# VH-VL binders against Lysosomal thioesterase PPT2 (PPT2), part 7

Target 1, 268 residues: Lysosomal thioesterase PPT2 (PPT2), of Homo sapiens (Human) (q9umr5)
Amino acid sequence: SYKPVIVVHGLFDSSYSFRHLLEYINETHPGTVVTVLDLFDGRESLRPLWEQVQGFREAVVPIMAKAPQGVHLICYSQGGLVCRALLSVMDDHNVDSFISLSSPQMGQYGDTDYLKWLFPTSMRSNLYRICYSPWGQEFSICNYWHDPHHDDLYLNASSFLALINGERDHPNATVWRKNFLRVGHLVLIGGPDDGVITPWQSSFFGFYDANETVLEMEEQLVYLRDSFGLKTLLARGAIVRCPMAGISHTAWHSNRTLYETCIEPWLS

## First folded at step 23 (VH-VL)

Design p78 (from p52 with heavy chain N105D)
Fold by ESMFold2, fold request of step 24:
Structure p78 (fold): chain C 268 residues (1-268), chain A 123 residues (1-123), chain B 112 residues (1-112)
Amino acid sequence: as target 1 above (268 residues)
Amino acid sequence: QVQLVQSGAEVKKPGSSVKVSCKASGGTFSYYAISWVRQAPGQGLEYLGWIIPMFGIAKYNEKFKGRVTITADKSTSTAYMELSSLRSEDTAVYYCARGPGFTDDWEGYFDYWGQGTMVTVSS
Amino acid sequence: DVVMTQSPLSLPVTLGQPASISCRSSQSLVYRDANTYLYWFQQRPGQSPRRLIYKVSNRDSGVPDRFSGSGSGTDFTLKISRVEAEDVGVYYCMQATHRPYTFGQGTKLEIK
């Protein structure tokens, strides 16, 4: 009997996008109860991430309560940040595998077509003016915007990412770390041909330094200081890194080889 | 120059609804929070909420939750505010104003205002 | 909601004399980006509000230099160095640091 699977979608996304993923799970793990949460879809995915976390929390509580042996999370793109926050704020979660499917775990700093649709006249080097204002923090993209050239503004003004990363002091930091560490496995999935997550290594907790040189997870202060438990998880053998080239951002949940290699082994 | 032109005065009965329009010209419309503010006779200003037409999302002052609906039509550069279940205390001049946005000149914290629309609620 | 308190509520002034309007907020208006989102508006009789000052002290285009804004934290002031007849109206402060945006009660400036 397989643990239930909860799927959380990304920016401008909806539950329908995961129909192929559902088919793969049904083929390899027949009888698995899979719930694709249909919350904050489409334009509603621009709502503040803490608002999304609260809504998704309310949806997952009854599912987890009915599965005392545990559940798995598969969380795509922006949804991976929602899920990581859930693991921190829920003192009663029973998540075994948290599968982060091309999620900007250390933030985003990219000039993509999606960014240009949201910010039609601005270049990435200037978005900090909007994103780190009280206005910008009302929008999900800005909640994880991470400008490596204005790290002081990121650290002070981010209402979401700097908090769940333990990069800014707050009253709940110790409790959130303890809650996060109750996860069984952290499965990190992403790749160089994603085309949206920038740098793509953000999906593996890598990110730019001030010179836009990518520092990998083990070189990040959040890892070295173990601010939210990343070093502890790695030492426990609970972090799985599953990079795969050749997959664009919208294809992660519809690629069978990716599923079989990176997801299937973790759906016990 | 940015101009915001509103629909004409309305006289309504308690319990009904009113829908006020705000047409923009002379600038960008769709990437700014088109905001609504009201002013009861002899009273101060009260914020109602906003919409960003390009994103199609709106947010409301919780005081008016469930009674205010703000929408937009990008093709006509027009925003709408609808107030339902009208009461006599909803009698006010309703203004639209340009809020902050997502262009390089994003800091439009009520830098342009419509002429106002008088809404009178009486039995 | 952040409460914005103006004083005085009524301000009779002799032409050519200075005027000063105070605005106090129930919470600091300094945001985490170090900016203070405090604004001043003028509403002339029978007209829509017009923004005069943005972010505490910056005059909007076309606003005479006799208008100035100052203050920090929770205490702010709008000054008119030399009141003219066209300055008659109601003046409002507004904060946009916190949600929802809130206005002061208004200060009615009249020529005596």
Scores: ipSAE 0.831, ipTM 0.914, lowest interface PAE 0.7, mean pLDDT 92
Fold by OpenDDE, last read:
Structure p78 (fold): chain C 268 residues (1-268), chain A 123 residues (1-123), chain B 112 residues (1-112)
Amino acid sequence: as target 1 above (268 residues)
Amino acid sequence: QVQLVQSGAEVKKPGSSVKVSCKASGGTFSYYAISWVRQAPGQGLEYLGWIIPMFGIAKYNEKFKGRVTITADKSTSTAYMELSSLRSEDTAVYYCARGPGFTDDWEGYFDYWGQGTMVTVSS
Amino acid sequence: DVVMTQSPLSLPVTLGQPASISCRSSQSLVYRDANTYLYWFQQRPGQSPRRLIYKVSNRDSGVPDRFSGSGSGTDFTLKISRVEAEDVGVYYCMQATHRPYTFGQGTKLEIK
């Protein structure tokens, strides 16, 4: 039988968003038990990511316990960060494939479709003033806001991304790295036409330098220092990169071609 | 220009609930929280929680153990604070205040206050 | 919770004389963004609180320059260079660096 699949949604999403994905999985892998976690839906997805991590942990633990052979995670957008953190804090997870579906794994910066919808222009240009404040960090979006022009603020004030990345020292860094490395495969999915994840390379742990030049994963300090295990995972062939053009952010979980090319191979 | 106008005084029995409203008007940005603070007679100020009306996200002081519920109606720019299982110790003036949040000077931390709502809990 | 301790709790002052209120926090109020989210509020008799100072030393618009805030870390001070009759009321410090937000006990300023 196929390993269970756990799906974690993104910002402002719900289980309904994954109806096509469920259909695809059912068609190609009949009998697969797919659980779309209906937690922190809609506006609740704005809650701090650590709170979400705790909630999702409580939900996945029973599922994992019933699946001793392992499970697969499909984590979309913001959910990809939640899942990465989840795997970092869980010393007993049994995740075979962690599929990061268009997630801002290295953070987000700049005017995105989400930001355009959420905030006026004046706010977006000054988001660092908010996101790195105590109040700002109460919002999930700010938990992975990565301002390349205010790197000190990011490194010091980011209460989530900087920590799970091991960019700021913390007492759990070694353990989190160890836990995360329990994953069988890290499947990174994203593309240049996403329109929301900015830069889109963030889905592959690429990100801006101080000049807003996008550097690849292998050029990132977190990789070079192997702060949370990326270098180790890559070395053992555990990282899969699956870029795809022509897919908008809201279509990653509903595109059949994307599913067949980037998701399906890892559900066995 | 920025004003917070609260609902009128309330007299409640122990065990009942009270819901106080706070209508906001003015301001340059809409993305600020409405905080609630209470003050028992002759006592200091106590923080209850806040909500961001734009998003409907609320945070609470855990001291109240779920007795406080803060909601908001964006269409009327009104925030609400409901306190359940009322006790005599809940007798206080309840204030709403603007912030934390996004303001024109980025310093919208309790910079505007409502006039207060007296809530009296007595048998 | 962060405990905010004000001193004195009662402050009788002669008109025209300076006043000083201390506020100490049980832990540092410096946040990771290097800001200190310490605020001072004035509450005149029968009125709502009014913010005087934000982030330790910044006066709100309309606040007379005779009010000043200072301090760092865990020790903060509100000073009134020349107390006026309209300054009568209770003054509160508040921290917003740590959840939940907490206030000092209040300092009651009265005219002798």
Scores: ipSAE 0.892, ipTM 0.934, lowest interface PAE 0.5, mean pLDDT 95
Fold by ESMFold2, last read:
Structure p78 (fold): chain C 268 residues (1-268), chain A 123 residues (1-123), chain B 112 residues (1-112)
Amino acid sequence: as target 1 above (268 residues)
Amino acid sequence: QVQLVQSGAEVKKPGSSVKVSCKASGGTFSYYAISWVRQAPGQGLEYLGWIIPMFGIAKYNEKFKGRVTITADKSTSTAYMELSSLRSEDTAVYYCARGPGFTDDWEGYFDYWGQGTMVTVSS
Amino acid sequence: DVVMTQSPLSLPVTLGQPASISCRSSQSLVYRDANTYLYWFQQRPGQSPRRLIYKVSNRDSGVPDRFSGSGSGTDFTLKISRVEAEDVGVYYCMQATHRPYTFGQGTKLEIK
């Protein structure tokens, strides 16, 4: 009766982190087949995002093939970027709800306390020097690093985010937009107390301008130009925004109120 | 300032393996790449691969994939390069060098080198 | 792999005269960030390599100003304006724009 659910984890994460989410789904949607993909766990989540997209694609193909009526995706943190790329590169995906759970959809510009162990000192203003180098693009965090003060470097050197956002011209832009637009609903979840995603509005396709003032989704060039389909989705009534305060980055998938409010309605 | 001190010379038989160590001091060992380069007698330099000790992520020159393994031990600030199935053509001086990293020394492409370790493969 | 071709491979020079070493790559070394990851190293007899120049033209700290690098795209040059006895050794170019990193064959500089 219920569509299968595929769960994609984030940076330094593993399938075990989602045990509470699985319990919630089982209680509200008994009989739902839920698969938490066990790929790129822990430090393997630092591999280039295109490598991760290819690996996750191989894993989701048989699940989607067995479910001709469609599937749902729940994608956490960095995993939300992997899932958005999947929706673009898969000509034959059958995703109904894409649930983006505190994901840096417009990028990251913060080396906050959670990420401090990645960097020996605060490097936010200088990380562009490494991340936009050929060596730096070998790491997933750099694939979506978005320095608002070096926008030309981001636009030219990003090997992942600038491409899937349609911010840099590429030959697949029309096909990727068409594929992304086959999704039934885009459910955006995040909040001001996350503590990791910076700015937290990146989870809603918001991001900094050059003065570090947050422009919301409808003010972004990628929305206004409809470069990968956000404006079309919003006009179709397919975008759901579900912000919630008081939830830290590691707690999104283990908060029952969040589940009941923001996730449960979209798992039909 | 960074210093890289390597293990001593080794003599090995064909078909065996060798493990060369590279102990680092100064700087932030965990956050920069330790790279490996070799130089056969009278020959030029050849890149083998690198590791970031903090993440345990290693990348290899495809020429050596399947024979080279690069590891690191954060507690001793030591990186290791192991080359298996040794041939006489693997006779060389093996160097470690500092590579780039997530540090404020972002221009660290081979700016510090170890003293080299001679590996001789002879029957 | 990107092939790095140096010329000359042997460079005898009279003390006090200029020297010039060419390095050509089989592919452009300009990366998407507009940087060119081309490096020069010196290896004195019996020593480990030493970096002289990073990203085409930037001298490392402690490298004499008689050393300079130039070039773009696929063609690069290391110049020594006035060769001194301590400059004897082998000089290598290296590219780090493309994986794997590759070195030129080396240019052996000797005093005539």
Scores: ipSAE 0.687, ipTM 0.845, lowest interface PAE 1.5, mean pLDDT 90

Design p78 (from p52 with heavy chain N105D)
Fold by ESMFold2, fold request of step 24:
Structure p78 (fold): chain C 268 residues (1-268), chain A 123 residues (1-123), chain B 112 residues (1-112)
Amino acid sequence: as target 1 above (268 residues)
Amino acid sequence: QVQLVQSGAEVKKPGSSVKVSCKASGGTFSYYAISWVRQAPGQGLEYLGWIIPMFGIAKYNEKFKGRVTITADKSTSTAYMELSSLRSEDTAVYYCARGPGFTDDWEGYFDYWGQGTMVTVSS
Amino acid sequence: DVVMTQSPLSLPVTLGQPASISCRSSQSLVYRDANTYLYWFQQRPGQSPRRLIYKVSNRDSGVPDRFSGSGSGTDFTLKISRVEAEDVGVYYCMQATHRPYTFGQGTKLEIK
């Protein structure tokens, strides 16, 4: 029998967006228990990411308890950051596959339609002033805003991403790394035509340097220092990278070819 | 210039509710935390909470959680504060004020205040 | 909650003389971005509060030069270099570094 699957949605999202993904799972893995967590939906997804992590933790504990052989996580967009933090804070999680579906794992630095809606008068180059304030850090988007031209503010003021990446020292860093490393596989999915995640390589732990040149995962300090376990996971053969062109941000969970290529093999 | 105009004075009995309005003009409304502060007669200022009308997200001072509800109507540029289960110690002037926001001029931090609404709780 | 303690609570002053109001916080008001979110407000009799000073020492537009703010960490001061009759009222400090936002008790400034 197949391990249960837990689905975590993204910013401004709802469980209905995953109906095609649910159909695909039912067709290829009949009998699989799939739970789409509909917490912090719509505008509630703007609440601080640590608040979301707490709520999702409470929801997944009973599911994991009933599945001692393990569960899988499919986590979309902002939801992938919630899930990664969840894996760090749970001492006893039993996640086999963590499937990160076009998530801004190294952060976001893009002028998207979402950004224009939230910050109607500001360009990305100016958002560090709001996002790295105590006010901005009360909102989910600012929790993973990563301005490569103000990296000092990111490192000092980020209340979420800099911590879960191990980029700023904190007392839980060693425990969080240990917990995260208990995952069986990290499946990274994304592509160049996403249109929202900026740079799109953030979904693969790549990101801009100060010149806006994309450094890939293996070139990042967080990888080289193994700050939260990426180097260890890669050496263990536990990281799967599955890029796919031609898919826009809202279509990752409704493309059958993507499902069959990048998701299906990991739903044991 | 930003102006915040509040609804008129209210007299209420203990155990009832009151809803105070705050209408904004002359500036951006929907992208700022419209905040509520009260002042009992002869006393200092006490923060109640805020709403960002564009996002529909509110946050409350925990002291008042369960009794205060803050809402907004973007189409009328109006925010509302409702306080339930009123007690005599809730007698105060209730102010709305502009908090921080999401525009380039984001540091509101109570730079504009409404004229205040007296709420008197007595039998 | 962060406690903001003002002194004195009552401040009689002679016209033309300086005035000084102290505000102390129970926790540091320095945020991780190195900014200090400490504000001063004036409430004239029968009026709404008016912001005078933002982030410790910056005067708002239209605030006379005789008002100045200073301090760091947990200890802050509002000074009026030469008190005028229109300065009568209650002065409040407020912090916005921590949640919830909290105010000092107020300092009532009166002309002797």
Scores: ipSAE 0.832, ipTM 0.916, lowest interface PAE 0.7, mean pLDDT 92
Fold by OpenDDE, fold request of step 24:
Structure p78 (fold): chain C 268 residues (1-268), chain A 123 residues (1-123), chain B 112 residues (1-112)
Amino acid sequence: as target 1 above (268 residues)
Amino acid sequence: QVQLVQSGAEVKKPGSSVKVSCKASGGTFSYYAISWVRQAPGQGLEYLGWIIPMFGIAKYNEKFKGRVTITADKSTSTAYMELSSLRSEDTAVYYCARGPGFTDDWEGYFDYWGQGTMVTVSS
Amino acid sequence: DVVMTQSPLSLPVTLGQPASISCRSSQSLVYRDANTYLYWFQQRPGQSPRRLIYKVSNRDSGVPDRFSGSGSGTDFTLKISRVEAEDVGVYYCMQATHRPYTFGQGTKLEIK
C-alpha cells in the first residue's frame, strides 16, 4: 500500500486547485489516500504563517497518527514554507517525502501581480517599510519577505522566515533543526519560468545577495552554518533538486510531465 | 478630506446584539483597515478590532472572546461592528477609525475617526 | 496586554503656561524594525478623538507646533508649550507595537 499524501495549498488557493494532482496520484498510485487540507483557503491564506502552521498542525497530527509507516507532504508555494515550519516544530512527525512545490523557501523579493494587488502604491524596493512593521507582519506575504538591501530589518523584524531559517537566534533553533532533520527526503521543485517566486532559485534555497546576484544554496549562510539542517540533509543524500522550465507558477500542480518527473518518484 | 460616518444611537436589552455601521468617504478605503474603539461614559478608550475591507480579514481583541464580529462591504465602503450577548458594561460610544493601512506614507494609524455611535444597554 | 500609564490623570493649567503629560508603557514599545509605535490623541469635550502625534514625535497636519512629543522605550511625553483655551479635553497615548492596541487612562486638561 502507498503512504498517505497530505497536500498543503499556497496563497489564495483552494482544494479545487489540486484536482489534477489528485487525478494523477490516483491514476499512478491507486489506493493512495490523498488529503488536501481545506484550511486558510483564499484570502484566509493572508493570515500570519505561524497561525497557519498551528492550524495545519492540528489537521495533520491525526493523519500522521493513523499512518505509522509515514506520510508524504506536497506543499505548494506559500504552503512549502508552512510545511517546513510544521516539520520544524513537530518533534514526532513521520514525513517520508517533503515535496516543496515552487515554494519561496528563501523568501520573496519581487514585484509580482499579487504584490501589486496587495500593495498598489509600493514597489519591492519600498515594501520593507510596511512588511517589517507590526502591521505588515500580520500578513503571510510579509512573513517571508526577504529584502536583500535591508538585511538588518529582515533579520530583526521577520517573525517567521528568519526564525525557521535559524538566521536569528532563538531558543528553539536547535530543536527545530533536529525535528526538521527527521524528514526522509526534501524534494525541491521550481523553475525559471515560474513568474511569481522571485528569484525563482528561492525554491532551491538560492537568493539574492546585496547586489541582487543570485547565490545558490551552498553559498547561503543558512547552509554554511547548517542552521536548520540543509547541509546535513545534503550530505546524507536527502535533498533532491528538480528544476523544470516552461512552467508558470499556477501550473506546477497540474502539469503531467512535472508530476511524472519530479513528484511521482517520491510517492512510493 | 476623509470622513467616517457612523450609524445612529442604539438602545438594546441585555443579551441582545447590536450592529453599528461606519461609512468611509473622501479618500481611499480599500487599502486601509477600519478599526473599532469604544469608550464607556466617563472612561477611556478600548480597542475592539479591525478589518481590511479589501481582503475581508479581521482581527479582534481577545478580551471580547468572540462576541465581536467585524465585517465590511467594499461596494459601499462600509464597515460593520456587531457585538452580541450585550451587557450593561457594553454601554459606550463606539468609534470607527481608519488604519492601519498598506500605504507607503506610513501615517495611517488611526488618523481619522467617526463621530461615534452611542450604544445603551439597559433592562 | 501592554499597560499604558498616564500621569497626571488631571491637569489644571493656566492659560499661556506650558503643560506636560507622561505616558509609560509596561514594556518597550520599540519594535524590531527600530520604530516606536506610540501615538497621542486629543479628545475635546463632546467630540471624537483626534490624532495629534504619530510614532512618538511626528505632528499630524494641522496640529499646532506648540504640541510636541518625545520619549523612547517605555517613557513618553506630550508637551504643550503654551496652553490655549481650545486645548481643553482629554489626551490619550496609544501603543500599536504590541497586540492588542492599548490606550492610556487619559489625562484631563482643564483651564484654572
Scores: ipSAE 0.891, ipTM 0.933, lowest interface PAE 0.5, mean pLDDT 95
Fold by OpenDDE, look of step 23:
Parts: sequence; structure tokens; C-alpha cells
Structure p78 (fold): chain C 268 residues (1-268), chain A 123 residues (1-123), chain B 112 residues (1-112)
Amino acid sequence: as target 1 above (268 residues)
Amino acid sequence: QVQLVQSGAEVKKPGSSVKVSCKASGGTFSYYAISWVRQAPGQGLEYLGWIIPMFGIAKYNEKFKGRVTITADKSTSTAYMELSSLRSEDTAVYYCARGPGFTDDWEGYFDYWGQGTMVTVSS
Amino acid sequence: DVVMTQSPLSLPVTLGQPASISCRSSQSLVYRDANTYLYWFQQRPGQSPRRLIYKVSNRDSGVPDRFSGSGSGTDFTLKISRVEAEDVGVYYCMQATHRPYTFGQGTKLEIK
């Protein structure tokens, strides 16, 4: 039998967004129990990510307990960060494949429709003033806002991304790394035509330097220092990178070709 | 100029609920939170919670253990504070205030206040 | 919760004389962004609170320059260089660095 699949949605999403994905899984892997977690939907996805992590943890624990052979995670957009954090805080998770579906794994720094809606009076270059404040950190987007021009501010004020990345020292860094390394495979999916994740390489743990030059995963300090296990995972062949062009952000979970190429191989 | 106009005084019995309104006008409302603060007679100020009307997201002071519900109608630029299971200790003037907000000036912490609404809880 | 302690609680002042109000927090109000979210409010008799100072030392528009805020970490002060009759009321400090937001007890300024 196929391992159960747990799906975590992104910002402003609901379970309905994954109807095509469920169809694809059912067709190619009949009998698979797929659970799309219906938590923090819509505007509730703006809640702090740690709050979301706690909620999703409560939902996945019983699912994992019923699946001793392991489960697969498909986590979309913001959900990918939630899942990574989830795997970091859970010392007993049994995740085989963690599929990060167009997630800003290394953070977000771009003017998107999402940002304009939340911060209509602020440009990308000024969002640090809001996002790194106590007020700003009450919102999920700010929890993974990564301003390359204010790195010190990011490192000090980010209450989520900097911590799960191990970029800021904290007492749980070693344990979180250990927990995250329990994952069988980390499947990173994204592409240049996403239009939302900025830079799109963030889905592959690439990100801007101080000059807004995109550096790849292997050039990142979090990799070089193996702060949360990326280097270790890569060394043991546990990281899969699946870039795909021609896919917009809202189509990653509904594109059949993407599913067959990047998702399906890791559900068996 | 920004104005916050609250509903009139209320007299309630213990165990009942009260709902106070706060209507904003004269400025940007959509991306500011509306905060609620109360003041018992002769006492200081106590923070209750806030809501962002545009998003419908609210945060509360946990001291009230779910008795406070803050809502908003963005179409009318009105925020509401409902306090349930009223006690004599809930007798106070309830204020709404603007802020915090999603503005780049980042100065909108309680910069405008309503006129206050007296809520009296008595048997 | 962060406890805000004001002193004195009662402040009788002669017209034209200076006044000083202290506000101490139970923990540092410096946030990780290096800002300190400490505010001062004035409440005149029968009126709503009015913000005077934001982020320790910034005066709101329309606030006379005789009002000044200072301090850092856990110790803050509101000063009035020359008290006027219109300054009668209760003054509150508030912190917004930590949730929930909390206020000091208030300092009642009166004219002798």
C-alpha cells in the first residue's frame, strides 16, 4: 500500500485548491489516503507561522501515528515553511518525502500582489520597517520576509525564518537540525515563471546577497555551516531539485506535467 | 482629520453581554488596526485587543479568556467590541483607538482615540 | 505580562515649575529591531487619552515642546519643563514591545 500523503496549503489558500492534485494522486496511486489539512485557511493564513506550526502539528501527529511505515508531505508556498518548521520541532516524525512545492524556503523579498494587498502604502524596500517590528511579526508574511539590505535586522528581528534556518543562535538549533534530518527526501520544486516567490530560487534555498545577486544553495551560509542540515542532506543524496519553467505560482498544484515529473516519483 | 465615534452608554446586568461600536472617518481606515482599551472608574487603562478591519484578524489580551470578541465591518468603517459574561468589575469606560497599522511611517500606535463608551454592570 | 510602574502616582506641581514622571518596566522594552516601543499618554479630566510621545522621545504633532520623553531599556521619564494649567490630568506610559500591551498606573498631575 502507498504511504499516506499530507498536504499543507499556502497563503490565502484552502483545501479546494488541491482538488486536481488529489485527482492525480488517486489516478496514479490508487488507494492513497490523502489528507489536505483544512487549517488556517484564507485570511487565517496570515497568523504567525509558529501558531500555524502548532496547529498543523496537532493535526499531523495522529496521522503519523496511524502510519508506522511513514508519510509524505506536500507543502505548497507558505506551507513549505510551515512544514520545514514542523519537521524541525518534531523529534518523532516519520516523513519519508517532504515535497516543498514552490515555497519561499529562503525567504521572500519582492513586490507581489500578496504584498501589495497587505502593504499597499509600502514598497519592498521599506517593508523592513513594518515586518521586523513587534506588530509586523504578528503576520506570517513578515515571519519569512528576508531583506538582503538589512541583514542584521533580519537576523535579529525575524522570529521565524532566521530561527528555523539556524541563522540566529538559539537553544534548540541542534535538536531542530537533528529532527529535520530525519526526513528521507527533501524535494524542492519551483521555477523562474512563478511570479510570486521572489527570488524564485528561494524555493531551492537560493537567495539575494547584499547586491541582489542570487546565490545558489551551496553558497548560502546556512548550507556552508550546515545550520539545519542542508549540507548533510545533500551529501547523502536526500535533496532533489526539480525546477520547471512555464508554471505560475497558482498552478504548481494543478499542473499534470509538474505532478508527473516532480511529485509522483516520490509518492511510491 | 481622523475621528473615531463610539456608541452610547450602556447599562447591563451581570451575565449579559454588551457590544460597543466604533466608527472611523476622516482618514485611512483600511489598513489600520482598531484597538480597544478600557478604564474602570478612577482606575488606569487596560488593553483588550485589536482588529484589522480589512483582514478581519483580531488579537486579544488573554486575560479576558475569550470573553472579548472584536469584529469589524469594513464597508461601514466600524469596529465592534463585545464583552460577554459581564461582571461588576467590567464597569468601565471603553475606548477604541487607531493603530497599529501597515504604514511606512510606522507612527500609528494609538494616535487617535474615540470619545469612550461607559458600560455599567449592575444587578 | 510586562509590568509598568510609574512614580509618583500623585504629582502636585506649582504653575511654572517643572515636573517629572518616571516609568519603569519589568523587562527591557528594546525590541529586536533596536526600537523601543514606549509611549506616553495624557488624559485630561473628562476626556479621552491623548498620545503625547511615541517611541520614548518623539512628540506628536501639536504637543508643546515643554513636553519631552527620555530613557532606555527599562527606565523612562516624561518631563514638563514648565507646567501650565492645561497640563492637569493623568499621565500614562504604555509599552507595545511585548504582548499584551500594558500601561502604567498613571500619574495624576495637579496644580498646588
Scores: ipSAE 0.877, ipTM 0.926, lowest interface PAE 0.5, mean pLDDT 95

